# Ledger of designs, part 6: VHH binders against Uncharacterized protein C29G2.6

Target 1, 179 residues: Uncharacterized protein C29G2.6, of Caenorhabditis elegans (o16887)
Amino acid sequence: NKQCRDLLQCSIQKKCVNLPVLSKLVDGKNISAEMYDDIDKYTDYGCIFTTGCQDECNDCPLCLTSKLQIVDILSGEKSSAECPTLMDCALKCVAESNQDIFQINKCLRQDCAFHCFDGSCPKCSGFITRVFNQMCAAGNFRQKIKGYSGPCYEMFHEIVRAKFADRFEKNGKTRGHSG
Short names: E, the ipSAE of ESMFold2; O, the ipSAE of OpenDDE; V2, 0.75 times the mean of E and O plus 0.25 times the DockQ between their complexes.

## First folded at step 1 (VHH)

Design N4 (framework vhh_7nfr_2)
Fold by ESMFold2-Fast, scan of step 1:
Structure N4 (fold): chain B 179 residues (1-179), chain A 118 residues (1-118)
Amino acid sequence: as target 1 above (179 residues)
Amino acid sequence: QVQLQESGGGLVQPGGSLRLSCAASGFTFSDYYMSWVRQAPGEGREWVSSISSSGSTIYYADSVKGRFTIARDNVKNTLYLLMDSLKSDDTAVYYCAAYRLFDEYDYWGQGTQVTVSS
């Protein structure tokens, strides 16, 4: 797997996670699964995937795969009332690219980005941010993307581990599958 | 430190032509999608055209398609808009703007006035 440290650092620097609040929440405690629902409200997944750390996410296979799985799940829904042209374009990129994450990303960048600016989606970044935040936060979407250890939570766990390595054993510094 | 500077606007007669330029500095121009956006007197902003970071993907608003051509030079960090067959309804301040996938416009220029009048 590629090094995703740049994504983690971007998420911290761009304040996609509220570190001062998270630091107080985990002070003196080992991080457990029960804490994730409380910490989740201080994490902006839209910021991580798009508005803050778009390039770092696209260069991190874990993040890019998570982003594209979320878009793929949306193919089971009717077109959004918000930004339907953009969403239809994004779903077409996923459906027609034979699961090749680099071809999907190329398709999104070349064929879909312009729909944010052609008048069909006047507040594009806000819409996309809301979609990713809602899908990552919802328990059922966590299950759909990768079971209970879904990519959104795996990415969040990496951010928490990187910042609070001293709350884990020294082996917690290594990237791994969530427990 | 980031700057987008438009130039090339002016007064032109209906049916005339203008070439707008947008000089970029303070960021990696070749990593950004670029757009031209205009604002006519008393109206909101209207998207005109966009070009991908490589220059291979281009879109135009229906109102300008076939009359305007967007181009970029990544070596010179410059965006262009070649405007042919200008109409009075093309009168507006023209802005260049830089953005990336799913981002709102990251950077805006100061604008250049285009007036089409006989």
Scores: ipSAE 0.011, ipTM 0.263, lowest interface PAE 9.5, mean pLDDT 71

Design N40 (framework vhh_7nfr_2)
Fold by ESMFold2-Fast, scan of step 1:
Structure N40 (fold): chain B 179 residues (1-179), chain A 125 residues (1-125)
Amino acid sequence: as target 1 above (179 residues)
Amino acid sequence: QVQLQESGGGLVQPGGSLRLSCAASGFTFSSYWMSWVRQAPGEGREWVSSINSGGGSTYYADSVKGRFTIARDNVKNTLYLLMDSLKSDDTAVYYCAAETSPYSELFYRGEYDYWGQGTQVTVSS
């Protein structure tokens, strides 16, 4: 894909990844779950997403999709494969944020998190937990969630879930979603 | 300047149909949840319907479910409400409203970020 050629070149020059591994990511090939451990062994994800090739990755929709999938790989979760609506939402955040990782993260939080509660993604917990944990650690929720002493990701997840239910399931006795 | 401009309201007989439009400008429409909220004479505001930024998820108040359809055109930056089988109880001023998410109040002052001026719908014989 032309959009991902710059990522390939950058990853080679910055030594972020082994060539055979990146070939599997770029080809649009259906990557089996068994291959994820091999990819993880030979890929410097920090180099690709932050220190080496951040701009090139942000310009490659496949790379940003893989970034979300890598969260699942690193945490042992496979929820992204079971959450196509959430993934479509995440890809739209990428496409509409003009390569700005801050805007992508804001979009994921604001527009996509509710898919875990609207019945479209019943197996959301692993994936969204990791995403929320990264965002909590970054301090984005500090002022809005002061006084909570549990895991940061659980707090955000609980608050969003409760607000969504109140808005659409309990508001005016309107029936929302079951899940 | 942010603007939401409603149109398509008017007088209609019970059982009739109307199509409301809301033209948006001054913000990235495709990134916002859009809602229709109505206010009948002497009553508070009632939420009617919401649609997510991409248009794939729609939500309706029980009072309008099956009769109203919310839709959006992100190329034209326009929100629609297709109202079928109108009843006298549907008489109200209909407002277009925008928010970044259905839980915007966690991050912002109010429930909606932007409001239109409203369009009058009157259902009477």
Scores: ipSAE 0.013, ipTM 0.359, lowest interface PAE 7.9, mean pLDDT 68

Design N43 (framework vhh_7nfr_2)
Fold by ESMFold2-Fast, scan of step 1:
Structure N43 (fold): chain B 179 residues (1-179), chain A 119 residues (1-119)
Amino acid sequence: as target 1 above (179 residues)
Amino acid sequence: QVQLQESGGGLVQPGGSLRLSCAASGFTFSSYWMSWVRQAPGEGREWVSSINSGGGSTYYADSVKGRFTIARDNVKNTLYLLMDSLKSDDTAVYYCARDEYFRGSYDYWGQGTQVTVSS
């Protein structure tokens, strides 16, 4: 019945939990069965999907359901109608990643993320912001080195904007690939 | 199979210069941001410099700004770090790393090359 125990342990190790929220749900040192039903309240699935714990997520029914819902949202009719270019890119990522959400997420960040900044899909910026925040929380980014005083996620947005600035022309050609 | 191989490290005197190279294979080099990251003895890894896929945008840690230059050759699939005015504090193992378009998000690393600046 404690199928999500390994996920919780992995989430703590990867710093993908809201510790103040989690501490309010703990009764002594015991984790009740009901806490696994409330795992969404204290666990960040975006962090889990990008920083590891994929196997632990697959073994936890609540996490697996959330993972599958993300795939469904990316493949849904409403999402496709709202952001067609991003959705075409995302569907290619889904098709070519053997249903591995980690590979889908990586593909989305590397090949599709610029559609969030080219004006074609403003609403997807929230998802990208959550991914960047979790990369910062995992300690994989050294924001102090740039002398930057703002939020860590803003540096990632700046980097993504700068990275894609030289890749896109109005006629669909990519720029800056020869140098 | 992604492979990154560094070279060009060695022993130099303070104020000297070195050029590090990183030979990349097994992926489309021209599509990725690349970074140099160093690790001094007993310390954690410190980001040094990054360059975008086309080579038009470069970024540097404050500690090396004005002394180091990052460059790439997409025809030769090679990343470079030109190091001038070396200081004892620059002594470290230098790693070539493939960046997932975001500084600090590295999915592949080279074996490292040792740079020693004499006291």
Scores: ipSAE 0.000, ipTM 0.112, lowest interface PAE 15.2, mean pLDDT 66

Design N46 (framework vhh_7nfr_2)
Fold by ESMFold2-Fast, scan of step 1:
Structure N46 (fold): chain B 179 residues (1-179), chain A 119 residues (1-119)
Amino acid sequence: as target 1 above (179 residues)
Amino acid sequence: QVQLQESGGGLVQPGGSLRLSCAASGFTFSDYYMSWVRQAPGEGREWVSSISSSGSTIYYADSVKGRFTIARDNVKNTLYLLMDSLKSDDTAVYYCARSDLWYRDFDYWGQGTQVTVSS
């Protein structure tokens, strides 16, 4: 969309992405699952989310969703204690969405993204969600409308359940969805 | 054509209450976050409150927490702001605004309704 086009333009102009390297990776025609780690390695997410393109990212739904890096929080990153409201909201989205990546992303965008702007989490720009966005299912920043339950999403679900088992169970009966 | 029409403003004494309404038309009201934004005389616009499409997620500016309540009726396509314990600093034109994920960037505004708090 136009907002996400502005993000792409900003990312190129601010050199948040290594275009020559990414171009060579894509020259193989198809983006395979094995290439996701390589694509991420040549992308400066800090530049995209904070220092370079913060406003353009906040105006792009996929980029805003990807700021919620639950995997980073669950891996013991320093951010876990700094944004408890955002984390609680994101965990409710996962618990209530029955592993449907489309419903999780909708819930995160509509019910949780506002915590980045209400003063409860000024550091939300440091959060990235690789497994929540459609990158996991459809390739880099492209969206599939139909639900997808692939290996990378299954891995994320297992991580969330294992690390926050008590929170996950408590939130299993709580609504987090918008109408 | 998107239209937002506010009503319910008026003159009230400090400590009083008012209920603002916003009638929405020209779009699917239940698909959008809705917000209230105010502008005091000679000042810039200040965000007051936002409510999610379903009504389940609500945010308030620190200056109004505990005094104001935002609500919506998706059947009637109407947004509300119940204002309790009004102070002179609440004197402003109150605007109904449509927003989605970035409530600070509003794409449609109403014409505003004047709220005056004075003795």
Scores: ipSAE 0.000, ipTM 0.118, lowest interface PAE 14.8, mean pLDDT 64

Design N7 (framework vhh_7nfr_2)
Fold by ESMFold2-Fast, scan of step 1:
Structure N7 (fold): chain B 179 residues (1-179), chain A 119 residues (1-119)
Amino acid sequence: as target 1 above (179 residues)
Amino acid sequence: QVQLQESGGGLVQPGGSLRLSCAASGFTFSSYWMSWVRQAPGEGREWVSSINSGGGSTYYADSVKGRFTIARDNVKNTLYLLMDSLKSDDTAVYYCATGSLYFEDYDYWGQGTQVTVSS
């Protein structure tokens, strides 16, 4: 389909995909199952779905369907309108983690939770609570944190706040004052 | 051998601009998130900016938002930090590293390049 070809071209031009991986594909070689891991590793799905190729993805039915399924899984509602930068980050985490709740949680904690504290998402709590409840339903995240007995969403917020407290305080500090 | 080599640092007046570069070799640069981290005299390390493997997503510390731009060239295996409207508080050694927002988890680090903002 031409629409999906336009998406592929956009993904290359916007550097959403790595050129060497595309070169292998264009060479006409049969892609083995082992190569799918390499393709995923060299692909920025957040770039494809949102920041780089949003229009081309929306015009490609396969891409649009995948994007909408991810949005439904992560937000359940309009989280992208409340926290666009965080949503873009979270979409990338989901897309790159093969729907593994453990890997999604790790990615969200390491790469995306920062946006809850940098002023880009004042309503982060609502979005993260929805995402975290879905992780808890799958069970994987709870098994990782055996010492915690409170509600799942509270556990996530406590961990995020503790992990980032020092860094955000540094960003807010002045290393002196105007003389 | 993995190597990250920074360049472009120097002395600049407040309000000035600098462009830092980081040349990467010995690993598949295009597969890694890349970051800039700085350390001011007598201070701990501070994360500045990160860019994803494809270059489509960028992230900045609040202290540099609107003034700094992170970019990468995966063909040249080079990371950039374009620094505008420099302030005395930006004086630090700037390090190039592989990884996202948590620099404690970074695998590879450069040697650093000194940026001094002074009248």
Scores: ipSAE 0.000, ipTM 0.118, lowest interface PAE 16.5, mean pLDDT 66

Design S11 (framework vhh_surovatamig_d1)
Fold by ESMFold2-Fast, scan of step 1:
Structure S11 (fold): chain B 179 residues (1-179), chain A 120 residues (1-120)
Amino acid sequence: as target 1 above (179 residues)
Amino acid sequence: EVQLVESGGGLVQPGGSLRLSCAASGFTFSSYWMSWVRQAPGKGLEWVATIKQDGSEKDYVDSVKGRFTISRDNAKKSLYLQMNSLRAEDTAVYYCARGYSSSWYEFDYRGQGTLVTVSS
């Protein structure tokens, strides 16, 4: 998809993603759980979705879908009465992360997930799965699992795939299976 | 110090069974959700199964649903994974992890792992 290629190019030009650093980290390898902190460190999702590449994101169906899902979740969470301490914590993460989805994700896992263990949210499993999955937190990096593969993982996977598609087609070989 | 020690891994034939155990110490085991995660050779971490503090709720990745069973014994501070109908694709290092079901990154501690090899 040309529109999603335009989004990738915009993200590079606007420095929303430090792709030289990320490319070296993930070149020819599958995205793994251990790589996520490094990916988050070099990715500005607020830049991709809004300040840098809004038009390109809106023209890329995968990016637009991810953006709209995040908006829907935020609206749902603000109206939710479930697990008020967890909800307040999650909303604080959203407010303080300047629309950066990876910073929201990191904040949720570090500052909010423990509410499931302290008795303040005895029925937290469904709530956290919804919040984390839909905010790109609850994903499996090597395979899609029902209810846990997040749209932000899908978007990043597609961007990485698109960036290296030309190499794979040109040499007739794949490198993504190795590593 | 929080410690999680896995055991029970080994070589098994396709269609066989194994039971993994995890001994927990250094924290109030009964107060935490517990999980199993795995890493296949050359691949990243994959969440496998999770269990609530009191054992009332369990969840699994689709590929193991109906084949694996997670359980816990709070009195013994132990977590278990019963693995049935094993497939070559289940070959991995299996880690015991302290934390919630929906995502591997909600886990704040994991053990050193136990290797499960499924081959003929």
Scores: ipSAE 0.000, ipTM 0.095, lowest interface PAE 16.5, mean pLDDT 65

Design S14 (framework vhh_surovatamig_d1)
Fold by ESMFold2-Fast, scan of step 1:
Structure S14 (fold): chain B 179 residues (1-179), chain A 120 residues (1-120)
Amino acid sequence: as target 1 above (179 residues)
Amino acid sequence: EVQLVESGGGLVQPGGSLRLSCAASGFTFSNYWMSWVRQAPGKGLEWVATINQDGSEKDYVDSVKGRFTISRDNAKKSLYLQMNSLRAEDTAVYYCAKDLSPYWLGFDYRGQGTLVTVSS
């Protein structure tokens, strides 16, 4: 399956997958439900999500699993209690994109990403922060703020504030927001 | 309305060079991080390079590091990608992207893309 190979190569390149997972996948053995549990232990799904590795993988079973894990993570395992605004947004993206992972991820990044960082979903912002730290550790990152000398974790939060500054300061101009 | 218009793609032999350009309009170009992303035939989108607001910070995917150079001209509201020592695996449609980074939640690219074909 070409889409599975592309997903795995992207995940490796973006440092989203630990070596034990790579070893098991290279062996060419059948993937069981128990093996998916082991994969979850060594796979950073937030990394796969935020780097776009799953944008073009609809024909790969691993892609569907990755998509479902993101929904599960955002919903707090069937409850939506922890992140209801983000979860409702994410589910709408899934429902309205005809299972096109590219359109789902575009929708998530453009319409839902703000709700990860607006204070309503610490679970989401925590995962994205972990992805950033992992990319820093991989050596594929250079400072994004001129003159910054602090740890990578602090730099990321400053970048996020700058990226969404205009949305954080808008008074009632959010589309579909309940006033 | 945000517009990004890419140009400069074409057919080139392995080892050759091309310079891609992106003309931006509809937003304050100098306030935003900019990126190049590409999509090879039958493959997914791949992030290539990112540049900060003033050009002091640049980042590249490992496969192009040392061969490609991202730059910007804020006065001209333009983004560039100088591609040297081109390889067959660099064949792709290249897109100019606003706010893209592998470390951020995502990107917003409005460009139509420009095709680069590296063939012997």
Scores: ipSAE 0.005, ipTM 0.151, lowest interface PAE 10.0, mean pLDDT 66

Design S17 (framework vhh_surovatamig_d1; at its last look DockQ between E and O 0.04; V2 from the best seeds 0.00; counts 0 for: pae E 15.7 > 2, grease 25.6 > 24.2, placed apart)
Fold by ESMFold2, look of step 2:
Structure S17 (fold): chain B 179 residues (1-179), chain A 121 residues (1-121)
Amino acid sequence: as target 1 above (179 residues)
Amino acid sequence: EVQLVESGGGLVQPGGSLRLSCAASGFTFSDYAMSWVRQAPGKGLEWVATISQSGSEKDYVDSVKGRFTISRDNAKKSLYLQMNSLRAEDTAVYYCAADTSLWDLYRYDYRGQGTLVTVSS
């Protein structure tokens, strides 16, 4: 999709992803939960959705859908039935944080981000994976990260599994048994 | 190298049934939750259903609850969608996806053609 490729290119060119810092942080490292946290910290989704790449985001359906879901979360209302598990968790974060945006962001990252990747919201996981694929390619992560060989999208899946291993185990989502 | 190939679509009257299949290759199928998404003519991709890696947890968009059943067979690397009581608004191209790999459906080299379901009189 040209429009979604243009968005991903914009996100790197407008530095919505701090690729120089992130490239150093992953260099010589194994896949880990901390690598997920670094990627999340150095990806500015506000830049992608609005301040840096708004036109490109509006033209990419997955980005626009994700942006509109964030608007619903921050307003404390549910205008769409999409991704109900993620949206219910996010609305709880807003309600419990007294509209304090720093506490909302902390709650979303700690309690709700798993629901982007537990299979209940393919739109969320697909969008974030695409952002990662572009930073992985542009930052040459396949040459920098130890203990991994394979394409960028599988690398991100392994990073996500490392971050949420305990949550996946509680939901019965375990790695396959193979040699 | 990830490939997902959908099949089982067709023309059916309202109230009818179809069973969709998805053959997976190029990745460790049992490591991923799997989803069905659909694209009606002139619309974007819409999520339909998801099944956990073991198959023990399933979730559906409200408009298909009670009518559609998602299932998987990890030994055969296959995903299924049983669609009953079909309605005109279910008309779409149906795609399967790994839970964090929807990008494969957007990249020409890694997506299948989907399978068209048409519900009309």
Scores: ipSAE 0.000, ipTM 0.113, lowest interface PAE 15.7, mean pLDDT 77
Fold by OpenDDE, look of step 2:
Structure S17 (fold): chain B 179 residues (1-179), chain A 121 residues (1-121)
Amino acid sequence: as target 1 above (179 residues)
Amino acid sequence: EVQLVESGGGLVQPGGSLRLSCAASGFTFSDYAMSWVRQAPGKGLEWVATISQSGSEKDYVDSVKGRFTISRDNAKKSLYLQMNSLRAEDTAVYYCAADTSLWDLYRYDYRGQGTLVTVSS
């Protein structure tokens, strides 16, 4: 989708993603949970959805859906039937935060983010993976990460696995399991 | 049942060309980015190339850039690899693979039986 590519380019150009810093942080490093945290820290989704790339986001179906879900979450409303596990987690975050946006964001990133990647929300995982792919390509992560050989999407898979290793082992939907 | 069937391998001389094909079935082909991977004798699996769902984006391992071209036909549920200027180091079994999910345990677990490419004088 061209519109979604435009969004990703906008996010980099408008510095919603701090690519120079990320490129430096991954240089010579092995894939790790810290790498995920760095990506999270230097990616401003508020900028992507609104202040930096609002028009581009509205034209990208995946971004628009994600944006609307966030709005619903913040308003305390149940989002669409899509990604119920992630939405339930997010609603709990809001309920327990006393309307503190900082606490809400922290809860979403620390507690709910896993549900983006556990197979229960393909739209979330797809969107984030695409954002990463753009970062990876633009920042030449493949050339910088130590001991890695493969495409950008696989790189992100390994980063996510590193970050949520315990959660995947306990609760993740992995291939080869009957559950 | 997911099925990937590779074909087009064979014996070629250095500098020669081959075109590999992969026929996919048992899943929504157009929903997945597709890749070629290869395994040389005594070595592990190596990524070669990836193409996006629509075919608009392509990526290659550095050693094959300018020589190999990945393409796909979603209507035919087929993946292709045009291999030009082949070298001895390209000798391997080549596999067609669907993109792994974020929660997969192993890399390239959805692949076919492979097709052997031998580059030798």
Scores: ipSAE 0.025, ipTM 0.303, lowest interface PAE 6.2, mean pLDDT 82
Fold by ESMFold2-Fast, scan of step 1:
Structure S17 (fold): chain B 179 residues (1-179), chain A 121 residues (1-121)
Amino acid sequence: as target 1 above (179 residues)
Amino acid sequence: EVQLVESGGGLVQPGGSLRLSCAASGFTFSDYAMSWVRQAPGKGLEWVATISQSGSEKDYVDSVKGRFTISRDNAKKSLYLQMNSLRAEDTAVYYCAADTSLWDLYRYDYRGQGTLVTVSS
């Protein structure tokens, strides 16, 4: 149980999260969809996963699993691919990068992102181009309201659950999608 | 209303430099990863660079690596692109974009008017 507590302490100490905001939101309170906007605003997922707390994340099974979920998403079901050229490219990036998330991201942007413009996959954009920055380095919980759940969202949910007795609830909706 | 206003484009000679700026308003700038995308004459939209919400993570299309630098100032709600060693192939309209959709790269709902960069040779 020490492993994930070290990650939380590191995240606070390195200012990957705004402790005052998180303490107010989770101390004796359920986390609502509205509160996720505040958590996202004060959470630097790139800091947690890599620049600030890489060792602590790798030692916390929940964080490591969430970080590695990006590999699982890229290697996922062929039935969900519907963009065979892009998916073959992405799988090659995963295979050749020895599970190094920075090398995977570099390969995806350098060798694969242009497939979004060649007509082979009109709706591939967010998954390939933004996966590391939006989902793992700069995850935004507002996307969950639109039915999206990235590895960074799930990682944070499990860490909060492990540290605090709390629940995530949807009490609001994204204004941008409704108008 | 969401607004993104680009500036800093112009005519430069090959090997020259330009600094593009983007001023954001109408949304919480620090909540979004930001990108520069460009469209060369007669071609489709091309992603150039992205920066995370905090600025900790940055990435670039291969053709601009080592030449372009993306940065942001959350207090000023501004995004920047420093472009060095410019080449004729960098000629394009450059757009500042906030990522509102993770699944459709053709669709930058929050995109500015663009700023034209012309590298003459």
Scores: ipSAE 0.000, ipTM 0.115, lowest interface PAE 14.3, mean pLDDT 62
ESMFold2 (binder alone), look of step 2: mean pLDDT 82; pTM 0.835

Design S2 (framework vhh_surovatamig_d1)
Fold by ESMFold2-Fast, scan of step 1:
Structure S2 (fold): chain B 179 residues (1-179), chain A 118 residues (1-118)
Amino acid sequence: as target 1 above (179 residues)
Amino acid sequence: EVQLVESGGGLVQPGGSLRLSCAASGFTFSSYWMSWVRQAPGKGLEWVATIKQDGSEKDYVDSVKGRFTISRDNAKKSLYLQMNSLRAEDTAVYYCAKGLYWSEYDYRGQGTLVTVSS
C-alpha cells in the first residue's frame, strides 16, 4: 500500500536495504520466497524497525506485523497500551536479534510469551486459549503429546507451565529484568 | 538445531494460486505432525492447517477449507501448502511449524510472504 511504499523509500534513503535486492523487487516480474530470504540476508531490520524507519514501519501493516509479532496476538483496540511489558519485550527481541526473523521469533517464544500467562495481558492468554481449544476439539491432539492424562481443555496450560517452569520459579526467587 | 526453510510465496492476483514448500532439517520429520501458521498485517498468529505423520489426517481453519490443501513428502523431508482461489485476506507471512504449533511452540521457520493484490 502507500504506507508500505513510504517504508520502502525510507529503507532506501536510510540505507537499511541493499540496493541489488531492491532492484529485483522494483522489476516486479517474479517475486518468490527465495527473494524474500535474500531480502532477510541483506536487510537491516533494526534500522527499519527502530533506528531508521520506525514511524514508516508502524504505518505499514506488513512491517508492523513483522516488528511486533507478539502484539498481534492481542489484536484489537489498545493492544500495546494494555500490554506494555509484552510490547517492550517484543521490541527488545527485534532490536537484539541481528536482522534474523528466526531469532526474533525464538526470542518472542522463549522470553516474551511468558507475559501472556503471568497475568499482565489477559487478551494474549485469551487468544492462545481459543487457538488451543480449536486444536483440542480436532481430536488428534492427544496422539501428538502422549503421556498426558489430564483433561484436554487444560492440556495447553500444563505444556506452557512445563516450557516456562524456570520463569515461574524465577518470579518467586529473583526480581525480573527491567528493560 | 531444528531448521525449517519456507519458499513459494509471492505476489498473486485474487483468484490465483500458489504452492508453498518447507524444507525441514535437524529432526526426524516423519515422526511429527506438521502445521502451517500465518500472520496477516495487523493480526495475530493464525493456525492454518495441520497434517499427521503419515498424511492420513488433515485439519484446516474454516476460512481456507476447500481452498487450501496441506501435504507432505517424508522421503524429501518437505511440507507443502497448495493455495487456490486466493483472497486479499489471505495476505500474510506463512510459517512452517514442527508439530502442533501451540503445544510445543514449534514455530521455527523465517516465513514466506504471500501478497494477494491486483
Scores: ipSAE 0.000, ipTM 0.090, lowest interface PAE 13.6, mean pLDDT 66

